# Ledger of designs, part 2: VH-VL binders against Protein RcaC (rcaC)

Target 1, 117 residues: Protein RcaC (rcaC), of Microchaete diplosiphon (Fremyella diplosiphon) (q01473r527to643)
Amino acid sequence: KVMILDDDQDWLRTLPTLLKPWGFKVTTLADPQQFWTVLQAVTPDALVLDVNMPQINGFELCQLLRSDPHWQRLPVLFLSVLTDPTTQNQAFAVGGDDYLCKPVKGVELANRILRRL

## First folded at step 1 (VH-VL)

Design a3 (framework fv_acasunlimab)
Fold by ESMFold2-Fast, scan of step 1:
Structure a3 (fold): chain C 117 residues (1-117), chain A 124 residues (1-124), chain B 108 residues (1-108)
Amino acid sequence: as target 1 above (117 residues)
Amino acid sequence: EVQLLEPGGGLVQPGGSLRLSCEASGFTFSSYAMSWVRQAPGKGLEWVSGISGSGGSTFYADSVRGRFTISRDSSKNTLFLQMSSLRAEDTAVYYCAKGDYDFWSGYYDAFDIWGQGTLVTVSS
Amino acid sequence: SYVLTQPPSVSVAPGQTARITCGGNNIGSKSVHWYQQKPGQAPVLVVYDDSDRPSGLPERFSGSNSGNTATLTISRVEAGDEADYYCQVWDSSSDHVVFGGGTKLTVL
């Protein structure tokens, strides 16, 4: 199971179809206020997080996950339009397992997720 | 126990209004997308409307857009369908249905739990 | 508008295998779910995400989906399997849930 949090609703709408060839069950979420409720209900095997979202920063969310004994091992992949080295370094510093730049091809996203499962 | 209870439907005249409700229990209501699916007498299933867990995204079938409004109240664990400008062709059993997972921009998930259905008759 | 096509009726003898098809343009790129509905009752999910089964349902129900056709397969059919069966997808291009027209399974 893969959970994806991103405020780009058009991008989220395409993800289930994009990842279907690899057998992923995808849960998409645009509202970060529902993050913990959905995370508990879905219990995903991997999490894909956008860095730039209204109301919450993906890096802060990752730090909260890493401080939680239940979620500290959950693979977290960041997906963002930001390409600068500082942002990528910060992603790994907060406990992220991977960082991908938009636009991303389905095969690349799927392979990155599979590496972490 | 996960269940959806629909209190009842009604008879309404063409052009009238009616509000349906669906009370959820046994699961975290705000985590799941909800939908209304109807079935006219002797006909198949037709999706009517859907709403995300937070209520931030709503979707409507073309046949009901502008006439029906889906909403939810997480404090009451209740889903609503406000129907207005009702037509004879809206006569159907209306089911509320729970999505398997929450998703804000699509309803690709299955409907794993269904209400018992509420008959709505639009007739003069 | 996206359309799912099902045969209106399928007949099968007890103990045999029933196959119900669901046709749709490039349906193999979508996730197909299947519902069983008996007279006077709400639908019951029997197969989701093309081939997965809900907990507690018989292993006799299975599914497949590729190209332009999805198929619900019911092995060792029992009289209690008589029902209407519906396939369903999400069409992301229109943001609509789409149901097939339904197939009546008769066990004779």
Scores: ipSAE 0.006, ipTM 0.617, lowest interface PAE 8.8, mean pLDDT 84

Design a4 (framework fv_acasunlimab)
Fold by ESMFold2-Fast, scan of step 1:
Structure a4 (fold): chain C 117 residues (1-117), chain A 123 residues (1-123), chain B 108 residues (1-108)
Amino acid sequence: as target 1 above (117 residues)
Amino acid sequence: EVQLLEPGGGLVQPGGSLRLSCEASGFTFSSYAMSWVRQAPGKGLEWVSGISGSGGSTFYADSVRGRFTISRDSSKNTLFLQMSSLRAEDTAVYYCAKDEYYGSGSYYEFDYWGQGTLVTVSS
Amino acid sequence: SYVLTQPPSVSVAPGQTARITCGGNNIGSKSVHWYQQKPGQAPVLVVYDDSDRPSGLPERFSGSNSGNTATLTISRVEAGDEADYYCQVWDSSSDHVVFGGGTKLTVL
């Protein structure tokens, strides 16, 4: 199971179909306020987070996951339009497992998720 | 326990209007997309309309676009279908259905269904 | 518009395996869900995401989806499995939920 949090709703609508060939069950979420409720209900095997969202930073969310005994080992992959080395380095510093730049092809995203499972 | 209750249908003349409601309980109402699916007497299932959990996105089958309006009220945990310019072809049992999927996505998988309400359009 | 094609009826003997097909152009790239409907009742989800089963459903129900055909397989069929079965997808190109025409399963 893969959970994806991103404020780009058009992008989110595409993801289940994009990842379908690899057998992923995808849960998308646009509202960060629902994050913990959905995370507990879905219990995903991997999480894909956008770096910059209104109301919450993906890096801060990753830090909270790493401090939680039940979620500290959950694979976290960042997905962002930002390509600068500073942002990528910060993603790994907060405990992220991977960083991908948008736009991303389904096969690349699927392979990166599988590598972490 | 997830429950979807449709209080009742109706008989309406062609060209008339009717509003259906679906009262939800047992889940976080605003977090799940919902749809209306109908079934004409002796026929198969036909999707009518869908709405995202927040209500920000709505979708309609070509046969009802411009005549039907889907909406939801999170304070009442209730889904609505406002039907106007009704035709004999709209006669069907109408089901409300909950998407299993969290968010506004296009991955409609109906894990719970209401009991259905009969709408008859006849003079 | 996207169309899903199902045979109108399928008959099997008790204890045998029933296979209900759902044909669609490149349906293998879509996620297929299956519903069981008994007379006078609302549909019930029996298989989702091509091959997954809801909690509490018998292991006799399974599914597959590849190329242009998705299949619902019911093993060791029982009289209680008599029902209409519908396949369903989301068609992202039209933003529509699409149902197949339904297949009546008869256990003889």
Scores: ipSAE 0.007, ipTM 0.611, lowest interface PAE 10.0, mean pLDDT 83

Design a5 (framework fv_acasunlimab)
Fold by ESMFold2-Fast, scan of step 1:
Structure a5 (fold): chain C 117 residues (1-117), chain A 125 residues (1-125), chain B 108 residues (1-108)
Amino acid sequence: as target 1 above (117 residues)
Amino acid sequence: EVQLLEPGGGLVQPGGSLRLSCEASGFTFSSYAMSWVRQAPGKGLEWVSGISGSGGSTFYADSVRGRFTISRDSSKNTLFLQMSSLRAEDTAVYYCAKESYDILTGYYEGYFDYWGQGTLVTVSS
Amino acid sequence: SYVLTQPPSVSVAPGQTARITCGGNNIGSKSVHWYQQKPGQAPVLVVYDDSDRPSGLPERFSGSNSGNTATLTISRVEAGDEADYYCQVWDSSSDHVVFGGGTKLTVL
């Protein structure tokens, strides 16, 4: 099971279809305010987070996950349009397991998730 | 942590009425469909009724349609089952259950990830 | 109405593999979910969407679904696995949840 949080509704809409060939059960979320509620309900095996979202930063969510005894081992993959080394270094510093740049193909995203499971 | 608490049950005479309640905590109640599932003594599970997260859609098993009404109050995180015209055949343990589903599709293709402890309803002959 | 058929009982020795079947017309086109129920307790989800497991459940529980038969497989069975097991689908044609009749798993 994969949970994806991103404020890009068009991107979220395509993800279940793109990941279906690999057998992923995908839950998408556009509203970061519902993050903890949906995370607890879905209990995903991997999490894909956008870095730059209105209201909440993906790095801050990752730090909170790593401080939580239940979620500290949950694989977190960042997905962002930002390609600079500083941003990528920060992603790993907060406990992220991978970082992918948009645009990303379904096969690449699937392979990165599978590597972390 | 998700919890579903069912505080009531009881003994009712045939033709009587009883309302069951299920108090939810640990998740965004209004985002998830809920169901009532019953089990007669020594028998298997039988689905009774379901309600969408918004309360806009309700579903009933043929055996209870017209007699039972499912409802929810999102401000109190509570699910209800109003039972009317009760029959001896309605004697069972009633469970409330939380449904999980694919949020993007909104389908009722879900499974029940959490269940209440169950409440015994006895309809005497 | 849609019907799910389960064997009433299955017996296995500790450490062996138990297989519980759930028969239904073209069930492979539906998502099958499985519940474990111990005496006096509420059911507990053990497999959902044919083959997925809830977090915290032993890897010994697995599932499959193809054609007219879905199967719950419990490997390296332990005494604590003794329970009733129910399969479940959603029948979109009637907007009904359908449960199988249940299978009693005996370990000994």
Scores: ipSAE 0.000, ipTM 0.515, lowest interface PAE 15.4, mean pLDDT 82

Design a6 (from a1 with heavy chain Y100L Y101G D102Y S103E S104D G105S Y107W P108Y Y111L; framework fv_acasunlimab)
Fold by ESMFold2-Fast, scan of step 1:
Structure a6 (fold): chain C 117 residues (1-117), chain A 122 residues (1-122), chain B 108 residues (1-108)
Amino acid sequence: as target 1 above (117 residues)
Amino acid sequence: EVQLLEPGGGLVQPGGSLRLSCEASGFTFSSYAMSWVRQAPGKGLEWVSGISGSGGSTFYADSVRGRFTISRDSSKNTLFLQMSSLRAEDTAVYYCAKDLGYEDSYWYFDLWGQGTLVTVSS
Amino acid sequence: SYVLTQPPSVSVAPGQTARITCGGNNIGSKSVHWYQQKPGQAPVLVVYDDSDRPSGLPERFSGSNSGNTATLTISRVEAGDEADYYCQVWDSSSDHVVFGGGTKLTVL
């Protein structure tokens, strides 16, 4: 099971279909305020987080996740339009397991998720 | 306990307006996307409109765009469909339906209201 | 707009296997969901995400989806399975939920 949090509605709508060939069950979420409720209900095997979201930062969510004993080992992959080394370094510093740049092809995203499962 | 209740339907003249409501109970209403699905007498299911859990995204079938407005009030656990410029072909039983996929996931409906008959006739 | 095609009716004897098809261009790339509707009642989800079953539903209901055809399979059919069955997808290119026309399953 894969949970994806991103404020980009166009990306969210395509992701389940894009990842279906690899057998992923995908739950998408646009509203970060629902994050903990959905996380607990879905209990995903991997989490894909956008870095730049209104109202909450993906890095802050990752830090909270790493501080939680129940979620501290959940694989977290960042997906972002930002390509600079500083942002990538910060992603790993907060406990992220991978970082991918948008736009990303389904096969690349699927392979990165599989490597973390 | 876990249910969607649609209080009533109506008879309205062509060109008229009507608002449908759907009251949710037994689940965290704001966590789930909701839709309206209609069924004309003796016909199949037709999706009308959908709204995300937060209310930030709305979707409409081409046949109702510009005439119908979907909305929700999370403080009252209620989904609405405001219908205007009604036509004879809008005559149908209207169901509200809950999406289990959360926001913008696979849109499928695990819980349905009992249906509300809307008749558009002069 | 995306279109799903179902046969209008299927007849089976009790204890036999019913197969209801749902045709759509490249439907195998989409997730297909199935609903059962009995006269005067709201639809009930019987299969979601191609092949998953809701809690409490009999194991006799199963689904598959590949290429241009999705199929709902009901094994060891019982009289109580008589109903209309609808397939459904989300078409991301148009942001629309699309239903098939429905199939009336007659158990006699």
Scores: ipSAE 0.005, ipTM 0.612, lowest interface PAE 10.4, mean pLDDT 82

Design a7 (from a1 with heavy chain D99V Y100E Y101D D102Y S103G S104D G105Y Y106L P108Y; framework fv_acasunlimab)
Fold by ESMFold2-Fast, scan of step 1:
Structure a7 (fold): chain C 117 residues (1-117), chain A 122 residues (1-122), chain B 108 residues (1-108)
Amino acid sequence: as target 1 above (117 residues)
Amino acid sequence: EVQLLEPGGGLVQPGGSLRLSCEASGFTFSSYAMSWVRQAPGKGLEWVSGISGSGGSTFYADSVRGRFTISRDSSKNTLFLQMSSLRAEDTAVYYCAKVEDYGDYLYYFDYWGQGTLVTVSS
Amino acid sequence: SYVLTQPPSVSVAPGQTARITCGGNNIGSKSVHWYQQKPGQAPVLVVYDDSDRPSGLPERFSGSNSGNTATLTISRVEAGDEADYYCQVWDSSSDHVVFGGGTKLTVL
């Protein structure tokens, strides 16, 4: 199972279709306030996080996951429009396993997720 | 146990209004999108409207846009459909349905209410 | 607008295999879900995500989806399988839920 948190509605609508050919079951979420409730209900095998969201930064969520004994090993892949080295370095510093830039092709995203499972 | 309780439909004249409600229990209501699906006598299933778990996104079939309004009250675990400018063609059994989806698209319906008959007749 | 096409009826003998098709342009790129509806009852989900089955459903129900056709397959058909069957997709380009017209399964 893959869970995707992003405040960009266009990406949340297209990502399930992009991942379908590789057999992924995708759960999308736009509201960061629901994150922990949905995470516990879905129990995903991988998490795709946007970096820049209105109420909480994806990096902050990743730090919280890494501090939780239950979730500290969950693969986290960042998906963002930001391409600068500073942002990418921060993503890995907070415990992220991968970083991809939007727009992304389904094949690339699927291969990155599979590599982490 | 997931339950969707639809307490009442009714008979209404063309041009009238009616509000449907669906009380949900047995799951975290605000985490799931909800939908209304109707079925005219002897006809197939027709999707009417949907609303995301947060209520931030609403969706409507072309046939009801501008006449029907979907809404939800997470404090009461209740889904609503406000129907206005009703037509004879709106006569149908209306089902509320839980969407297996944690966000902003209407994926599939894992639980259905028993349905409420709405008759629009002069 | 996106359209799903189902045959209006399918007849099979008890113990045989029933196949109900759902046609749609490039439907293999979408996830197809199937519902069973018996007279006077609400629909019941029988297959989701093309081929997954809800817990408690008989193993006789299965699904597939590729190209322009999705198929619901019911093996070793029983009289109790008589019902209307509907396919459904979410069409992300229009933000619409789309249902097929339904197929009446008759067990003769």
Scores: ipSAE 0.000, ipTM 0.587, lowest interface PAE 12.5, mean pLDDT 84

Design a8 (framework fv_acasunlimab)
Fold by ESMFold2-Fast, scan of step 1:
Parts: structure tokens; sequence; C-alpha cells
Structure a8 (fold): chain C 117 residues (1-117), chain A 121 residues (1-121), chain B 108 residues (1-108)
């Protein structure tokens, strides 16, 4: 099960289709206010998280997950349009497991998720 | 019972600095975003700044960006607003307020009593 | 840059219905919250998410939001409803909270 939080509606529509060939059950979420409620309901095996969202920084959300005893080992893969090394280094510093730049190919995203499961 | 206590404002000269505090009780402080909203004498409400529950995301009105800094200290259950380069137009009652969740959304369900800040020579 | 427009004042007789409008471009696509502020007091949330009421608030307070106008409706107005009323939204494009200018409700 994969849960995706992103404010980009185009990517939320695209990502489930890109991951379908690998058998992933995908839950998408655009509203970060619902994050904890959906996380508890879905109990995903991996989280795909955008860095730049209104109201919330993806890095901050990752830090909160790492401080939670029940979620601290959930694989977190960042997916963002930001390509600079400083942003990527920050992603790993907050406990992220991977960082991918948009646009991304389905096979690459699927392989990165599988590697973390 | 949610309570937000603002210990006091003050009189400060133009160009000066002042730090406001808001002491929270009755809820899990780190689980809720917080904000500062001000009201100049005889005027309406004006949003100043917001901060997420963890403090990792901060937001500022254009009029205060670069001059004011919002922060929080979970060990003290206290919200702060550090104000610098103060101007006469910053004269207002400053309210701290609690958001409905840990993400800052601007929905303020509880407000402090307000603290008067006067910027005058 | 997003702007909310409220009439500066509204007058109503006791027992009648007061309607306070909040105008904004495509405001119907946003969640509108309403605050009541009495002289010398902090604001109090009276309507949230367009039409929901906090527990303990009388059913006389209601809200609506569609198109370019949100409305706070106070039925069977009482003298104690005299206050300034503010609408508020979160503008996601700028990450800014926006307040309307406020409406002074006078109960004659």
Amino acid sequence: as target 1 above (117 residues)
Amino acid sequence: EVQLLEPGGGLVQPGGSLRLSCEASGFTFSSYAMSWVRQAPGKGLEWVSGISGSGGSTFYADSVRGRFTISRDSSKNTLFLQMSSLRAEDTAVYYCAKDRGWLYSGYEDYWGQGTLVTVSS
Amino acid sequence: SYVLTQPPSVSVAPGQTARITCGGNNIGSKSVHWYQQKPGQAPVLVVYDDSDRPSGLPERFSGSNSGNTATLTISRVEAGDEADYYCQVWDSSSDHVVFGGGTKLTVL
C-alpha cells in the first residue's frame, strides 16, 4: 500500500496509473490536514511526499513521522520539482529514505518504492 | 479548558524591538498551529503571522516580513513574536490565537486576551 | 493581494434577521470563517467552514458561501448580538490569512 501526499492535482491523477503495472494499492491525498486520519486508516507500507506544499513543509511532516514510535520506520520518498543538492541533503537529514525529481518515470518510482519495502 | 495568556505589551520608540509572549494551557501545545493577529485602535483585524505545530513552517503578512519573527518553545508551552524595526503603524492590540490543527490554516478557535503595543516617541 | 469586502455597517431591529456579506473572487471555492468581536473583548468564532457552528452557539447564527459572496445570517436578532463581525479565509496561492474589513452590527 502506498500513500501519496501532494498538492499537485495532475500528479495525484497520474501517479496511481504509473504505479498500476507493479500492483501497488495507491491512496492519494491533496489536503495535508487529513494526513494523520488517512495515515491511520490506510496504514501504508510507503509514503510518497512532496516537499513544497501550501500550509506545510514536507520535511516538517517527515520529522514528525520520525518522532512517532508507530511510524518512525515508515519509508518516506520525496518527490519534488526541486533539483538542488541542498534541498536533497535536507530531505535525508530529516529522515527521508529517497528523493526523486519530477518528472519521474513509473518504472523508476516503482523500483525505488520496492527497494524500500 | 483552553487558555492563552499574554503577559504584557509595552511602549517602545520607533526603530525599537519588543518580544511578545503567549502562554498556553489546557491543550497539547505542540499539536496545534498558532498565530498572531493585531488590531490598530479603531481598526479591523489584521493577520500578522502563523506557525505550524512543530514550528517548521512559518507565515508572515507582507507588512511585517523581515521585521517580525514568530517562534514557539514547547518546553515552556509558549508562543513568541519578536518584533524589530518597529514603526508607528505597528501600534495595535496583538492577539495570539490557536488554530484547529497542527497545520496552519488560519482557522482560529481560541484567542488570547490581547496585548497592547504602542510605538511612539 | 486577495481581498475580502464587507459593508462597514448593518442596522437591524430586535427580532428581525441580519445579513452580513463577505465578497471575494471565487470565495465559494474557499472555506469562510466568521468572528464576533464585542467592545474591549477578543474575537470569538461564531461560524466556521462556511456554515458550521461551534458547540454552544445559538442556531440563530448560520452561514452560506457560493460564487463570489459568503453571508452570515443572524435570525431573531437580540441586543446582545451588537458587535463587529469579521469574515476570514486562507488564501492558498499566497499562504496568507485574509480578513474582511469588518461590519458593525447595530441593533436598534
Scores: ipSAE 0.000, ipTM 0.551, lowest interface PAE 15.0, mean pLDDT 83

Design a9 (framework fv_acasunlimab)
Fold by ESMFold2-Fast, scan of step 1:
Structure a9 (fold): chain C 117 residues (1-117), chain A 123 residues (1-123), chain B 108 residues (1-108)
Amino acid sequence: as target 1 above (117 residues)
Amino acid sequence: EVQLLEPGGGLVQPGGSLRLSCEASGFTFSRYAMSWVRQAPGKGLEWVSGISGSGGYTFYADSVRGRFTISRDSSKNTLFLQMSSLRAEDTAVYYCAKGRYYGSGSYKPFDYWGQGTLVTVSS
Amino acid sequence: SYVLTQPPSVSVAPGQTARITCGGNNIGSKSVHWYQQKPGQAPVLVVYYDSDRPSGLPERFSGSNSGNTATLTISRVEAGDEADYYCQVWDSSSYHYVFGGGTKLTVL
């Protein structure tokens, strides 16, 4: 199971379709305030996070996951339109496992996720 | 089969410089973070420096910051540690270590280690 | 800077259980990894993410982590388990890996 948190509704609609050929069970979430509730209910095998979201930063969520005994091992892949080196470097510093730039091809995203499962 | 090969170390005088290398094989080198870990004679393990798979992020222990530079060359599957302004307290066996799991290497365990290379700093 | 504290040595008789502790402020919120190092050899990963074991490692090795203490447990200790054991965490606040000082396990 894959859980995707992104504030862009178009990407949340697109990503499950892109991943359908690989058989992933995808849960999408637009509201970061529901993050912990949905995470506990879904118990995903991988998490895909956007970096820039209203009210919370994806890097901050990653740091919180890494400080939580139950979630500290959960693979986290960042997916963002931001391509600057500083942003990508921060992703790795906070414990992110991968960073992909939008737009992304389904086969690339699927392969990155599969390498984590 | 993952292998990390460290060529022999060296004897250098205080204030000198030395470059260590670690040749990787058996995995997609550019996708994994790498670290250098040292061990002074009769002492414990001390993490020295780390580098992301892309090479875009580097980090250093306080004891070596400004004196050591970590780098990598993905075309050669080789990790480097350039050491300058060496001190007697830098005398140690230096290990290169691979982060387990694909990606950043932060919070990840080190699943494979090189054989270690001895660096001796003395007059 | 974050610090991990280990006892310098632990002694056990063959067949008994050894427990090696790793103390750190709120270490239960971090992922703890354990390495075994025998004389003249590079370290070997024996327990990772608090309690996971690499494939092929004996079931005698296990780990736990809660509060301020992580523990490596070696049951039915054998002479071949004599080694130095190190705990390790990633400290996200400083962007550093931190090792404990190491514990020498002696099998009497």
Scores: ipSAE 0.007, ipTM 0.598, lowest interface PAE 11.2, mean pLDDT 84

Design b11 (framework fv_burosumab)
Fold by ESMFold2-Fast, scan of step 1:
Parts: C-alpha cells; structure tokens; sequence
Structure b11 (fold): chain C 117 residues (1-117), chain A 123 residues (1-123), chain B 106 residues (1-106)
C-alpha cells in the first residue's frame, strides 16, 4: 500500500496509473489536513510526499512522522520539482528515505519504493 | 472571461472584524487555490494565507495566526477572508489571487488577481 | 520563513534602456520564483513564472533568469508602459514577496 500526498492534481491522477503495473495499491490525498486520519485508516507501507505544498511543507510532515513512535520507521520518499542540493540534503536530514525529481518515470518510482519495503 | 471580483471598501474601528469577499467566475472554482495578499499604503506585498476551495482547507502566515479566517461557498464560487481584532496597522488594500493546481510549472504563480478592497482602520 | 531581497530598491531609466532587477533568496529555492509588475492603484500582473517562463500575453522584452538563490528580471528595451514597481515572489515554501523595485522615468 502506498499513500501519496501532493497538492498537484495532475500528479495525483498520473501516479496511481504509473504504479499499478507493479502491484501497488495507491491512496492519493490532496489535502494535508486529512493526512493523519487517512494515514491511520490506510496504514500504508510507504509514503510519497511532495516537498512544496501551500498548506504544509513535506519536510515538516516528515519530522512529525519521525517523532511519532508508531510511524517513525515508515519509508518516506520525497517527490518534488525542486532540484537544488540544499533541498535534497534537507530531505534526508528530516528523516526522508529517498528524493526524486519531477518528472519521474513509473519504473524508477516503483523501483525506489520496492527497495524500501 | 476569467474574473475575481471583490467586495467594496470598508472603514472599521480598532478591535472590530472585517470580512472581504472574492467572487470567482469564468473558470472551474475548485481547480485553483485562492490566496489573500495585502498591501499597506506605500508598502510592499504581504502574503496572508491560502484556501483550497475544493475541501475548504487553509493555511495562514504565522503573523496572522489566530486573527485570520478564510472560508468559501462553492455554490456561489466565493471566497471570504475575515480579519479580527483590527489594528491601525491593518489598514491596507486586500487582494485575492488564484494559483493553478494542475500544472507543476504554475505552482505558486498568481495569474489572476481581484481588483483589491481597501480596508481602513481608524478611530 | 524564506526572505527575499531586491536590488536596487529604485532606479530611474529612459525609454529604450535595458533594465535589470535582482532578487536574492535567504536560502536555495531552485526555480520556485515568480515576477510581478504593479502599477499605481492596480493589482499586480504576473510576468514570469518558474524563474524564466514568460506568461502568455507578456511582451518578449521581459525575461527572467537564475536558480537557487540569485535571480534576475530583465527588460531589454524599456517602454513607457513599463514604469512600475516589480516584485519577486518565492513558492518553495509558503509564499513570500521581495520588497519591490520601483522603476521611475528619468
């Protein structure tokens, strides 16, 4: 089970289609306010987070997950248009497991998720 | 024709609240975020917050936490911004502006703005 | 919060001049930068998004460049209608604006 949080509706429509061939069951979420409710209901095996969301930064969400004993080991992969080394280094500093730049190929995203499961 | 039309000028006393409306037309209301930006006389632009019209979720700049409330009415394609506990420093033109959710290259770009609403806070 | 600075704060120029405005971010923001033009009594107008992409309907004399922390807006041949204040804005985090650069007629 993979849960995807991204405020970009195009990516939320595209990513499930890209991941289905690899057997992933994907839950998408556009609204960060619903994050904890959906996370508890779905109990995903991996989380894909956008870094740049108006409601909350993905790095802040990752820090909250890492401070929670129940979610501190959940694989978190960042997926973002931001390519600068500082942003990528911050992703790992907050406890992220991987960082991929948009646009991304389905096979690459699937492989990165599988390596963390 | 894509438009954002705001409510008229307001004059308020310190301690009062003001509620500004922004009516969207000519596009799919729920496909865009709506932002509020203010500008004090002779000063620069200051971002206040964002609302997602499809779910009603909001995020506000830290400076306005506890004083600003943003809401929407999907039946009228209207966004509201209410600012409470008004101070003289809140005297400004308040703008609504949209940003597109669909394309990554348009994220954070405000392509359409309302005409602005002057809010004057005086005794 | 990510802070933006603009230089110069103001400048005076003549029609036909090349005008360059700089925006600097307090930390790396990749290409997450937008430029606006504002005329007195009017709402801002989008000029450039994603650091270097020209908005539809904006004259080609406007261009943007840069990435990371240093960004530039250039007007290659200033026209009478270009006298205005120009703002940069980042969206790498919650939006913040630069203080603006006023372009005055000489």
Amino acid sequence: as target 1 above (117 residues)
Amino acid sequence: QVQLVQSGAEVKKPGASVKVSCKASGYTFTSYYMHWVRQAPGQGLEWMGIINPSGGSTSNAQKFQGRVTMTRDTSTSTVYMELSSLRSEDTAVYYCARSYKGYWTYRGAFDIWGQGTMVTVSS
Amino acid sequence: AIQLTQSPSSLSASVGDRVTITCRASQGISSALVWYQQKPGKAPKLLIYDASSLESGVPSRFSGSGSGTDFTLTISSLQPEDFATYYCQQFNSYPTFGPGTKVDIK
Scores: ipSAE 0.000, ipTM 0.561, lowest interface PAE 15.1, mean pLDDT 84

Design b15 (framework fv_burosumab)
Fold by ESMFold2-Fast, scan of step 1:
Structure b15 (fold): chain C 117 residues (1-117), chain A 125 residues (1-125), chain B 106 residues (1-106)
Amino acid sequence: as target 1 above (117 residues)
Amino acid sequence: QVQLVQSGAEVKKPGASVKVSCKASGYTFTSYYMHWVRQAPGQGLEWMGIINPSGGSTSNAQKFQGRVTMTRDTSTSTVYMELSSLRSEDTAVYYCARGLPYYYSGRYYYGMDVWGQGTMVTVSS
Amino acid sequence: AIQLTQSPSSLSASVGDRVTITCRASQGISSALVWYQQKPGKAPKLLIYDASSLESGVPSRFSGSGSGTDFTLTISSLQPEDFATYYCQQFNSYPTFGPGTKVDIK
């Protein structure tokens, strides 16, 4: 249902627990190299992407998704520690549907995902 | 293997426009940003702007806002840079350069690892 | 815009010399700095990224250091192919280049 890519192991450990009350089926991924393989296998209804990853950033992955005929309409929500307006504007410029700042409450994250489904 | 090939030299009159092309090959065109950088004879490097070939979004240096237009054609893997209202001070070698797709410290990493051969644009009366 | 200055503007050196080039930013840029080498009539070549990371294929005699406002590029033992102009560039904001440092044969 929901696929989460983030290189922060603490957040990957926390997010499934935060979303459990809303019944989401969550797949977490720490390694961007596995992104396309896992995306194809899971076929999620929404993606939650971190923007600050060492090799491939979330903005770049969003750009690649928007250029793919099969994935160009998949909802993408960014989740990041970065709060500056320039970064948030860039998130929408690359085709992101939402942007949330860490730390985030489970209720807020769940509501934002539900709005995009 | 990875190459950026630019269009040939141009000679223009003051007030004219010039459009330089940059054809990419050997990699996935939409996976990398493309920068435009110029260098006047005997002078240093000057950044003009950046284009995201995937969505077509651009960001230009303040000095060139209003007279530079960057576009791309994904079917031919080509980026274009058009500079209007040319002045003698625009005489320079214009380079396209591939931007690395790395995010760092709230910004995209703008290191340029592959460069075109350059296009000489001469503005004279 | 963030201004970059380089020192020296030019230097003459012999093969085997240790060469140090400095780049200073008008405000803090963390490690958001890259170094390029440009030979006459050629496009620039990326040498160092993220202030201190050596680009693949670049000889180990090149190294970068610094953070914040002060950065250095060092060539530990100058080779004949290293005579060129070196530029620093920041990416903490709209990209800007330093004026360049020309390394000439003595």
Scores: ipSAE 0.000, ipTM 0.537, lowest interface PAE 14.0, mean pLDDT 83

